# Ledger of designs, part 42: VHH binders against Probable E3 ubiquitin-protein ligase HECTD4 (HECTD4)

Target 1, 370 residues: Probable E3 ubiquitin-protein ligase HECTD4 (HECTD4), of Homo sapiens (Human) (q9y4d8r3627to3996)
Amino acid sequence: SGGDPTYAFNIRFTGEEVHGTSGSFRHFLWQVCKELQSSSLSLLLLCPSSAVNKNKGKYILTPSPITYGEEQLLHFLGQLLGIAIRADVPLPLDLLPSFWKTLVGEPLDPEQDLQEADILTYNYVKKFESINDETELEALCAEIASQHLATESPDSPNKPCCRFTYLTMTGEEVELCSRGRHILVAWENKDIYAAAIRSLRLRELQNVECVTAVRAGLGSIIPLQLLTMLSPLEMELRTCGLPYINLEFLKAHTMYQVGLMETDQHIEFFWGALEMFTQEELCKFIKFACNQERIPFTCPCKDGGPDTAHVPPYPMKIAPPDGTAGSPDSRYIRVETCMFMIKLPQYSSLEIMLEKLRCAIHYREDPLSG
Key: E = the ipSAE of ESMFold2; O = the ipSAE of OpenDDE; V2 = 0.75 times the mean of E and O plus 0.25 times the DockQ between their complexes.

## First folded at step 23 (VHH; framework vhh_8h63_2)

Design o5 (from n1 with S31R; at its last look DockQ between E and O 0.09; V2 from the best seeds 0.00; counts 0 for: pae O 2.8 > 2, placed apart)
Fold by OpenDDE, look of step 23:
Structure o5 (fold): chain B 370 residues (1-370), chain A 119 residues (1-119)
Amino acid sequence: as target 1 above (370 residues)
Amino acid sequence: ELQLVESGGGLVQAGGSLTVSCAASGFTFSRYWMGWSRQAPGKERELVAAISTGGRTYYADTVKGRFTISRDNAKNTLYLQMNSLKPEDTAMYYCAKGNYDIFTGPDYWGQGTQVTVSG
């Protein structure tokens, strides 16, 4: 149909019954993204700030060095981003803004991007930058030493001192300069120390080697010149969309089929039930209905000329269930994922609707049905 | 035979608006990326706007916020609404057909329609 995306490659599913292609393709992309985010691959790390509930759930690329295998996977990630753009399928990836900046070639903000990625390190550095005299430095060093039991220099048991070392994002202690392990932080070099830590984190965030691999993959699918046309945010939106569901927008872009009306009682129950759903449940619903977790928040029909097409998978369609046998309340919700179509029985109450929807999103995963 | 026929070009004053259209035939219009390229005298042809099969739009920085690309698949027609036109926008505007995308280079252009913006 004229609303289906164009694909850069063909995917063959063997050993499974597959109806249609669009739904299966979307599911494939979803599955691949989940695998890439797996801790077993170590390609992506939760940003350090996530440990203190800042930018929770946001990932960064694991800092280099990387193996050849990892490089290939990063290349593949780039290809996926390209495919997402070409196919108009948002990927379920949550990557920190610094990634998108580096991807499009925008320089990182040494304050903002550092703070966003690693608030603990940011605050640590700020402490050293803000001290006014040697006494304050001593106090700060004492505080740090008290938190890190192990770093008492045997040579000066009475003066807690910091050294020119710091932990990488992967948890390795590294020297900030040549022989940094032997260089004490003092009043005269504290600014150099702070700057060195800042530089370490920024280099890790820039992650030139990994981003280069991603860009190479991306470039194999789409011309990299496109990146010059997009801001980091636009790039994120075009590839991953927004990680939340706007129910009002969804409702506004829903079509009712075979005589159904928005005012029908069971349709009202349907929307009422969705209004009770958490964002997580809504995402699961969307996944259930069209095999992707994220959907567009914009419609070309509003921004463009007359009779512009919807961005897939829109519009959502609600239709009656197949067959007429049995009580509606005994029937299950069915979907045609390729069309973003929900076959909805005429459930007799909001409670039943809610139960059936929750059952559908948690227990009925048939990603290859269409 | 594949055809792209542009229309709607003309003379407009700076700050004015103009809409150019492209009638497509000879291929399944809905399955391809489309775009608008322009070529000013003495300059290279440049892609200024693109639209995916799903309707996602892309713009060059020079036209962003002023131009709007859209498509009507039922009519096999591509549009470019141009607002706040500047003398620098003076160019021959070409309808462009892509494939999987349009950024790797369109595989076909129309004959173009002239847009002239007077200062």
Scores: ipSAE 0.057, ipTM 0.504, lowest interface PAE 2.8, mean pLDDT 87
Fold by ESMFold2, look of step 23:
Structure o5 (fold): chain B 370 residues (1-370), chain A 119 residues (1-119)
Amino acid sequence: as target 1 above (370 residues)
Amino acid sequence: ELQLVESGGGLVQAGGSLTVSCAASGFTFSRYWMGWSRQAPGKERELVAAISTGGRTYYADTVKGRFTISRDNAKNTLYLQMNSLKPEDTAMYYCAKGNYDIFTGPDYWGQGTQVTVSG
């Protein structure tokens, strides 16, 4: 229970599935992923677009020169991705598509990937690319000059306009070319200026040094050469699962224990209540029921192929409660998280079912096992 | 009943070309990655080429640029075009069926077709 934090690094590739202790291992990985995405480690950076509610909560690898210690942590991140694959334990990492592109070796798109990562810089660049004469350039530069006071301290060294300088994603002002601090943006070089900013951002997203460290860690667990078979999305799905709960898939992979049927009234109340849940509430439900925030939504049994085995934690099981107690409506929902089993009282209404489910997911961090 | 039946092997001169094919039945062909493995006498079986459901490909370094894998989902048939053949390509070539992802490796092989490269 809880396990050694380095336990996963000793797993050898043998062509067999890799499993740690079930619920404790999954919780440990959740804690590690939460810490890796924390600002205190500075390994992962919230993408700049998140400041304007685009791709909110999505991370990239921080584009900075790395220390040896940071290199080792990035190597460890790569190992975690490989372990997720071998153990079929999805990681709760929220990484931008550009990360997955660089991981599998797919080139970045200079339009789409810049927009997704840093929409403000994208829009800034597009303004310079779209002007048609020197009068429009002068108007744009005047607009930019007027905005400096609204967005930065007058004494800040981070005012990049009018010269061949720009801010990195970590807030450092850099020269876009040799002696860029001394080169004024003019009509004759405006396209070069726009291209240089675009190149700076794309190099930051490519992040070759950091990606190399992650790929080295991944390659110690899985055969890295096979990444050519995967799209960036497929790699994300294989390591992190679906970032949302697909209720139809979950329902299709649910079994009902002795005496229960999908058409039983309280079972219909159960699914009706879950259909009213937000994605946040559904994630809390999954944490309550099987101690995971994300579960795989790929299963050979669903495709109708010859493989009929469920992948853990599936199937979800709904069972009657243990023994005899007071009225059903007075009971609480209990679970056996290692079995993905929900011991569901025969509640008399949808409203009571919804109340009891929300109670269960609200107190998941408390001593109540539910 | 799941079956993979290879054909098209034979004897070919070094520098020559050969196409092997694999007829598949007993499963939904389009749902699985497919590949070609080979085994020379005294050697371990190795995955030579693979193709995903979406058409992305893998090639072993020893064959990259010379071999081309393709699939025809309408005919449930997998192909391997082998060009610029070398004597070290001599092996039994097996059609390989994957599962729903590449990382778990092939889960079924056919009986194989012999490819022999002389001179």
Scores: ipSAE 0.489, ipTM 0.826, lowest interface PAE 1.9, mean pLDDT 81
ESMFold2 (binder alone), look of step 23: mean pLDDT 87; pTM 0.878

Design o6 (from n1 with S31R G54K F103W; at its last look DockQ between E and O 0.49; V2 from the best seeds 0.00; counts 0 for: pae E 2.6 > 2)
Fold by OpenDDE, look of step 23:
Structure o6 (fold): chain B 370 residues (1-370), chain A 119 residues (1-119)
Amino acid sequence: as target 1 above (370 residues)
Amino acid sequence: ELQLVESGGGLVQAGGSLTVSCAASGFTFSRYWMGWSRQAPGKERELVAAISTKGRTYYADTVKGRFTISRDNAKNTLYLQMNSLKPEDTAMYYCAKGNYDIWTGPDYWGQGTQVTVSG
């Protein structure tokens, strides 16, 4: 539609040549999200399961306590989520399902959410829950002692034992109960020990203090009471979208301008080339074309009603190039990021199209020039 | 043509119950969240209840615990069961059609049905 979205705040870029506002805004959100995920801020950390290739790349909020500064950043994160919803700009965030549950106020599943977040701890606890006698417990404790070099009791040098302590997600050893460091895990209290570890991890995942800050920020943008209308998954999809590019969806929602047709040879080359792209390359393409890495996976336009015309950020548009001078194969792909418009030369082959697209996504990443 | 037709309004005593209904046509009912808005004399129209396409619900604090919104997609009908009615619930009640996103609010309302609660 060519209309700019309404933003909750104004962003001023100084010292840069900025063309348009929408593309720059999307780029800003992208940059902010990258910064928030930076290890330098320590607001987010990879879930423990990531270490063993489970839910790789998924983040959780760093467990409390938090500083005032961190609280403000978390508040800001909440605002970003709200802005994402309002502006229909998917954020490049990969947060574990447990985060979204806590955000919308749904209880965590003590089994599933624990397993998803920290499979090692989950399996550790399961071992204690599954033993049938003292002999098995002794064997388990011996195994644990051999792996962690930690629990030689000076008082019982010959009997490996565990104590009522465990590591937090940040690597700090904490007591699971009062004077837990002095309490041995025995047959009589092994279930209490296991339960205490579950409780610790679940409290960390719930992260009430941090989530409260995020919700406060979110609440400054949208009414929090409306969150009851969304499942955790829906909330994730509305704020972050899908972490992959659905080419069929993109193609189905692409508009061709100035007489171009989907059946045109160079357009077929274009889609053929994208089909050869990795997901990473596709994300870079979307970034190149509209200054965001993700696109929506659903569209309100399915029913063809008046409220179904808009595909965030805009429908992708393919248009001919501005100039006609020289051979088409010598021309570069140009984009107007604010309108999600690609000015595509009539390249003569799929190979040239592929080359030119790859060149564009790797070397022409100035989000403020289009 | 899109239509929302409310029914079931009337006069009821305080503490009483009433159910209003909305018959929807002219659009794919199941694809949209639906809601009930009300407007009292001298007040702004307010959303009091909403229901998502998947049956999740929202209630304004003023009606929470007393009102129940439901939908029958097979019948293209929206319902609002109102219990423990109060004089302050007196208003014109409008059936509201949502768009794809609840955050944008309703985009169409019916003609409304009057609910009057006597003290």
Scores: ipSAE 0.655, ipTM 0.870, lowest interface PAE 0.8, mean pLDDT 89
Fold by ESMFold2, look of step 23:
Structure o6 (fold): chain B 370 residues (1-370), chain A 119 residues (1-119)
Amino acid sequence: as target 1 above (370 residues)
Amino acid sequence: ELQLVESGGGLVQAGGSLTVSCAASGFTFSRYWMGWSRQAPGKERELVAAISTKGRTYYADTVKGRFTISRDNAKNTLYLQMNSLKPEDTAMYYCAKGNYDIWTGPDYWGQGTQVTVSG
């Protein structure tokens, strides 16, 4: 039946691979992931905490009822995750840990996952949970009412402070219980109110219908039953790689071609320059060097040796340039992206190395690079 | 020299229990997922149970709830506790070593230990 782990193992033993030019295929996947996370689709929602600079750039599955078309797109997202596993090509998807937890079936943490996804709602709930007497509740409700009244119409100054309603992550006001629009928050029910808001957010993060569609797509590519062997982090790393470039890992998985040594001065300038790069610049460097914005976090080639089995794109190779025309400082860095190989001139200083690397990642001056 | 040595097989009456074990050497045991595969005469080899480096487990539907896989990283030993055995469980049971992740499948097996369940 579907999800038989013996079937998946047989496919892997017979050499399952994705065919085509690796650079073109990787760029296609990058473009698809960019569109899935774009504002032109409502499939993914930027997590609410990003409004206050927490988990900026991280997405969740939009917690709303899905159409047939949206279900098909979520199924496709699941297929992309499976393709990432089979092709060893990390996807540049920036999803919250709560997504990965729901994908592998790990329970959400009512404290941590709410805080990470929607810190403003978390803080709001904590205010009601932390008060110890009715005087504190009255003060809190008055504070909330004054903030609400500041944005309320002057024509309706007597709006009640807190009712059993709350806004969904998509901005819809919903009742927290039957007839919640008519129920005021009081000392006797404050804990029920706080729990209902927390429950609303956790249901939105669990997003069972959308996650089911993603899991169906994933299951068409890999055996879902093996997910019981993975943590949420392990699943993220296996499908999307590292969300940042780990320079020490990259350095440990770099080989130097005949004639070059790790201790050569221009090699030290190279690593020194990369140490000065921002993560954005490091991602652009990886794109320049091997046509990917993310690289896998795991590789059997522990020391980057030539005889060790590799996960693409590892190892990175540093080689001498193709010719000797002119001084080294006048030359440009060239790459062979299919081999993850950097043809690095013997630049005379760190400053020149920085300049040339920044030119390479922004302008791609060498027309033979690709 | 990579080596997986199974032991503990034998003849068991239906409904009985048996524990098989696997002594591993020649690699860093704790860095790899491990599993048990079985093969009955005329059948293909089947992964029955697996366990990750962190103790997370997989079981085939045919044994779920009856078999328990475990590992002792200090002793480099893998175990399979088999309860409520059925004649259909009769097979050669092989200790299996994974590669760097579960999606690459097992890449090494021992010589196996025979489990026979009489009906």
Scores: ipSAE 0.429, ipTM 0.807, lowest interface PAE 2.6, mean pLDDT 81
ESMFold2 (binder alone), look of step 23: mean pLDDT 87; pTM 0.877

## First folded at step 25 (VHH; framework vhh_8h63_2)

Design r21 (from o2 with Y32N; at its last look DockQ between E and O 0.50; V2 from the best seeds 0.00; counts 0 for: pae E 2.3 > 2)
Fold by ESMFold2, look of step 25:
Structure r21 (fold): chain B 370 residues (1-370), chain A 119 residues (1-119)
Amino acid sequence: as target 1 above (370 residues)
Amino acid sequence: ELQLVESGGGLVQAGGSLTVSCAASGFTFKSNWMGWSRQAPGKERELVAAISTRGRTYYADTVKGRFTISRDNAKNTLYLQMNSLKPEDTAMYYCAKGTYDIFTGPDYWGQGTQVTVSG
């Protein structure tokens, strides 16, 4: 379509949604995202703030010159984001807000985005900005030199000093300006020094080359011109879903099969047990049940869509177990991940239900065996 | 019942201006993105402008800088202000809405209003 970018997208989506809802496809996407966040590819870097337990587990695009192979992998990452939109399957990627800002073209905030990504550098810069006289500067430089005492030459100057250099996010020392290794930080240039460090980090977060590759891949799948309609947060939610499991949402999108009712005793035990789960346990449950760590944020049936419209992997289905006789309490929970179906024994108590659910999420069956 | 009723079309001289509007009913207007599509004789339908629930906008390159989309959630009304009109803008203009994000596409269109630009 040359005139309506959503029309061509919708036609392709209908055919590709059929392929994109199988349990093997969801497991494939999960595995790919795990590999993209692995240290062996070096495409994604844990944000530096994670070193002090801030934004732990959040990634940025590694800010370094990229090879042709890395460019191709970033292009592929962009394609995955587009496929997530088409298949309505959220990706388990944990990326900082700065990534989403750069993806949709929103400018970075020189204070907030730096603080979120690298709070140690943020605090370092703030120390230089807060100094009131030259004596405080000398004390600060002495403190900094003490942090690097083992690396200094015994011939170092009598008083510690800082130079116009800093470490990149990948650990390389770089000059903050031409000949920065030869320029000492002094009272008259301390604010320029602080601003240069801030500028270095913002360029690393902006990461124009890498973001361009990701956008190129995304643009091969969806019409990029439509990104102006979404905020960074909306784009994250549309591609990666909710970073937490909303039990009320899940419960509202659950169907009961073969005469089961929500009011059946073991069904009440099931939901009661899930209400006792931590968010970590709930994510493991979703992975066990349908090979995803997140659920879609948008569901048509709750936001004014038709009753018959269901967003994959929803609805979750609860059904009786297959096959042979025996005590319900001796059976294990089994799943049909392709259908998001839980084959739930009629366990006799909440305590047994809780134990069996915890067993399933820690010693899960192969998701493809259903 | 769901209804999108366009008005304000007509004949206008090249270089002129025109505002078309769309009265909406039968759904929660403020919870839907809204847009304008157009179709000229012998051509494909084209999305020319869209506006999200929070006021973020899209414009086709052919109209950017000349057209302005806006919405009035209190009146359930969508507007398209068209300035510096060209004969190429001659088309039937359709109001559209979508319940989901823009990538899912519109789920309803109105009957349209004709805009004809002489020159």
Scores: ipSAE 0.480, ipTM 0.844, lowest interface PAE 2.3, mean pLDDT 81
Fold by OpenDDE, look of step 25:
Structure r21 (fold): chain B 370 residues (1-370), chain A 119 residues (1-119)
Amino acid sequence: as target 1 above (370 residues)
Amino acid sequence: ELQLVESGGGLVQAGGSLTVSCAASGFTFKSNWMGWSRQAPGKERELVAAISTRGRTYYADTVKGRFTISRDNAKNTLYLQMNSLKPEDTAMYYCAKGTYDIFTGPDYWGQGTQVTVSG
């Protein structure tokens, strides 16, 4: 801890102008994570709840049969998680809690995890569980039928009824039991129907095949047995950090080079400016400063006590600018991404500081040059 | 001053039981994960059991089902209950602490207590 990160593998950048290795490595990890979450790959799927602004932006592993190529990519994902742990580089991944539960080997909660992943299905199941009589069931089935007919041809003359089929997360209609397409939902079997839907979603969220591949990759980097020591949340934090920037934490663990003090006017402007930043801007700032969007949040100082004196690995560093020529206000902010070091000119006002910081985070042309 | 003081080691027959303890001082006990490592003659030191700040546990495959790690935060004490002991369990047992996560490893070790299992 406190030194350069240890990497599990070497990355060669051919045809790129690269300065340093650590910053480039972190950028690489960032890029890979972005690609993994891209629609170009079928490995990750936005959770259904995301469509209705619940757990927006959270992903799950795609619950479908995987090809050999996809298996290799999932294995690679596991390795990335391991590398994140070993190198102490948080990955910009937004994965649903159910993923982390399955990764560490904890059982899913059939209520909570369903609700988090697919609130519409959760509510659908609850409707069937809450009906009190056959009349209510008929009404519910009629409602459901009307919603489906709005999307399909109106021509079926028969009483609106539900069948033992349901859509997978990928949009495929599947039977919930043998010959489910021919079994009508009735008062006598409605609870079985509801339970079957819940089971389907839970199986999809468990995604044993994909998680196995991820665990295999992870296991090639770290001993999987040690995962028993971590809760799902701890595992998420250890691999991905916080999805937001805790500015107080950052400030508390920032180091100043000789001659600089937290009480210096331009330093106060610096922190003042960051306090005005949105979370998006803060993330861009971190990206600018060290080529990652997130910072580790594993400092024991969060628990208080004598151990609060520990400095997290790879703290942010504030340093004087290079050279002394010209007005400070005419200078640009420079960074050493490999060291998470910001070379900060002595700007004369908060306004100038803010302007220069915003310029830096929005107009960086080459993330590999620093 | 940070201290980890192990006790309870000794000679025991195969199939027997033994409990070793570790008294901790000089740091915030409850904020650290704790563990037991052992080192047999000619072998590398190995982590055999660990317990997180929240009570989650790890056991090496060689001791799983036989050993139980526990902690008493009020007493700043770590325990290892060893059952069904085997000659292969003969080793110096060290108390360990970790300030960070289990993957970083221990940052401090005790002096150890000798456990000898006779066949």
Scores: ipSAE 0.767, ipTM 0.920, lowest interface PAE 0.6, mean pLDDT 89
ESMFold2 (binder alone), look of step 25: mean pLDDT 87; pTM 0.878

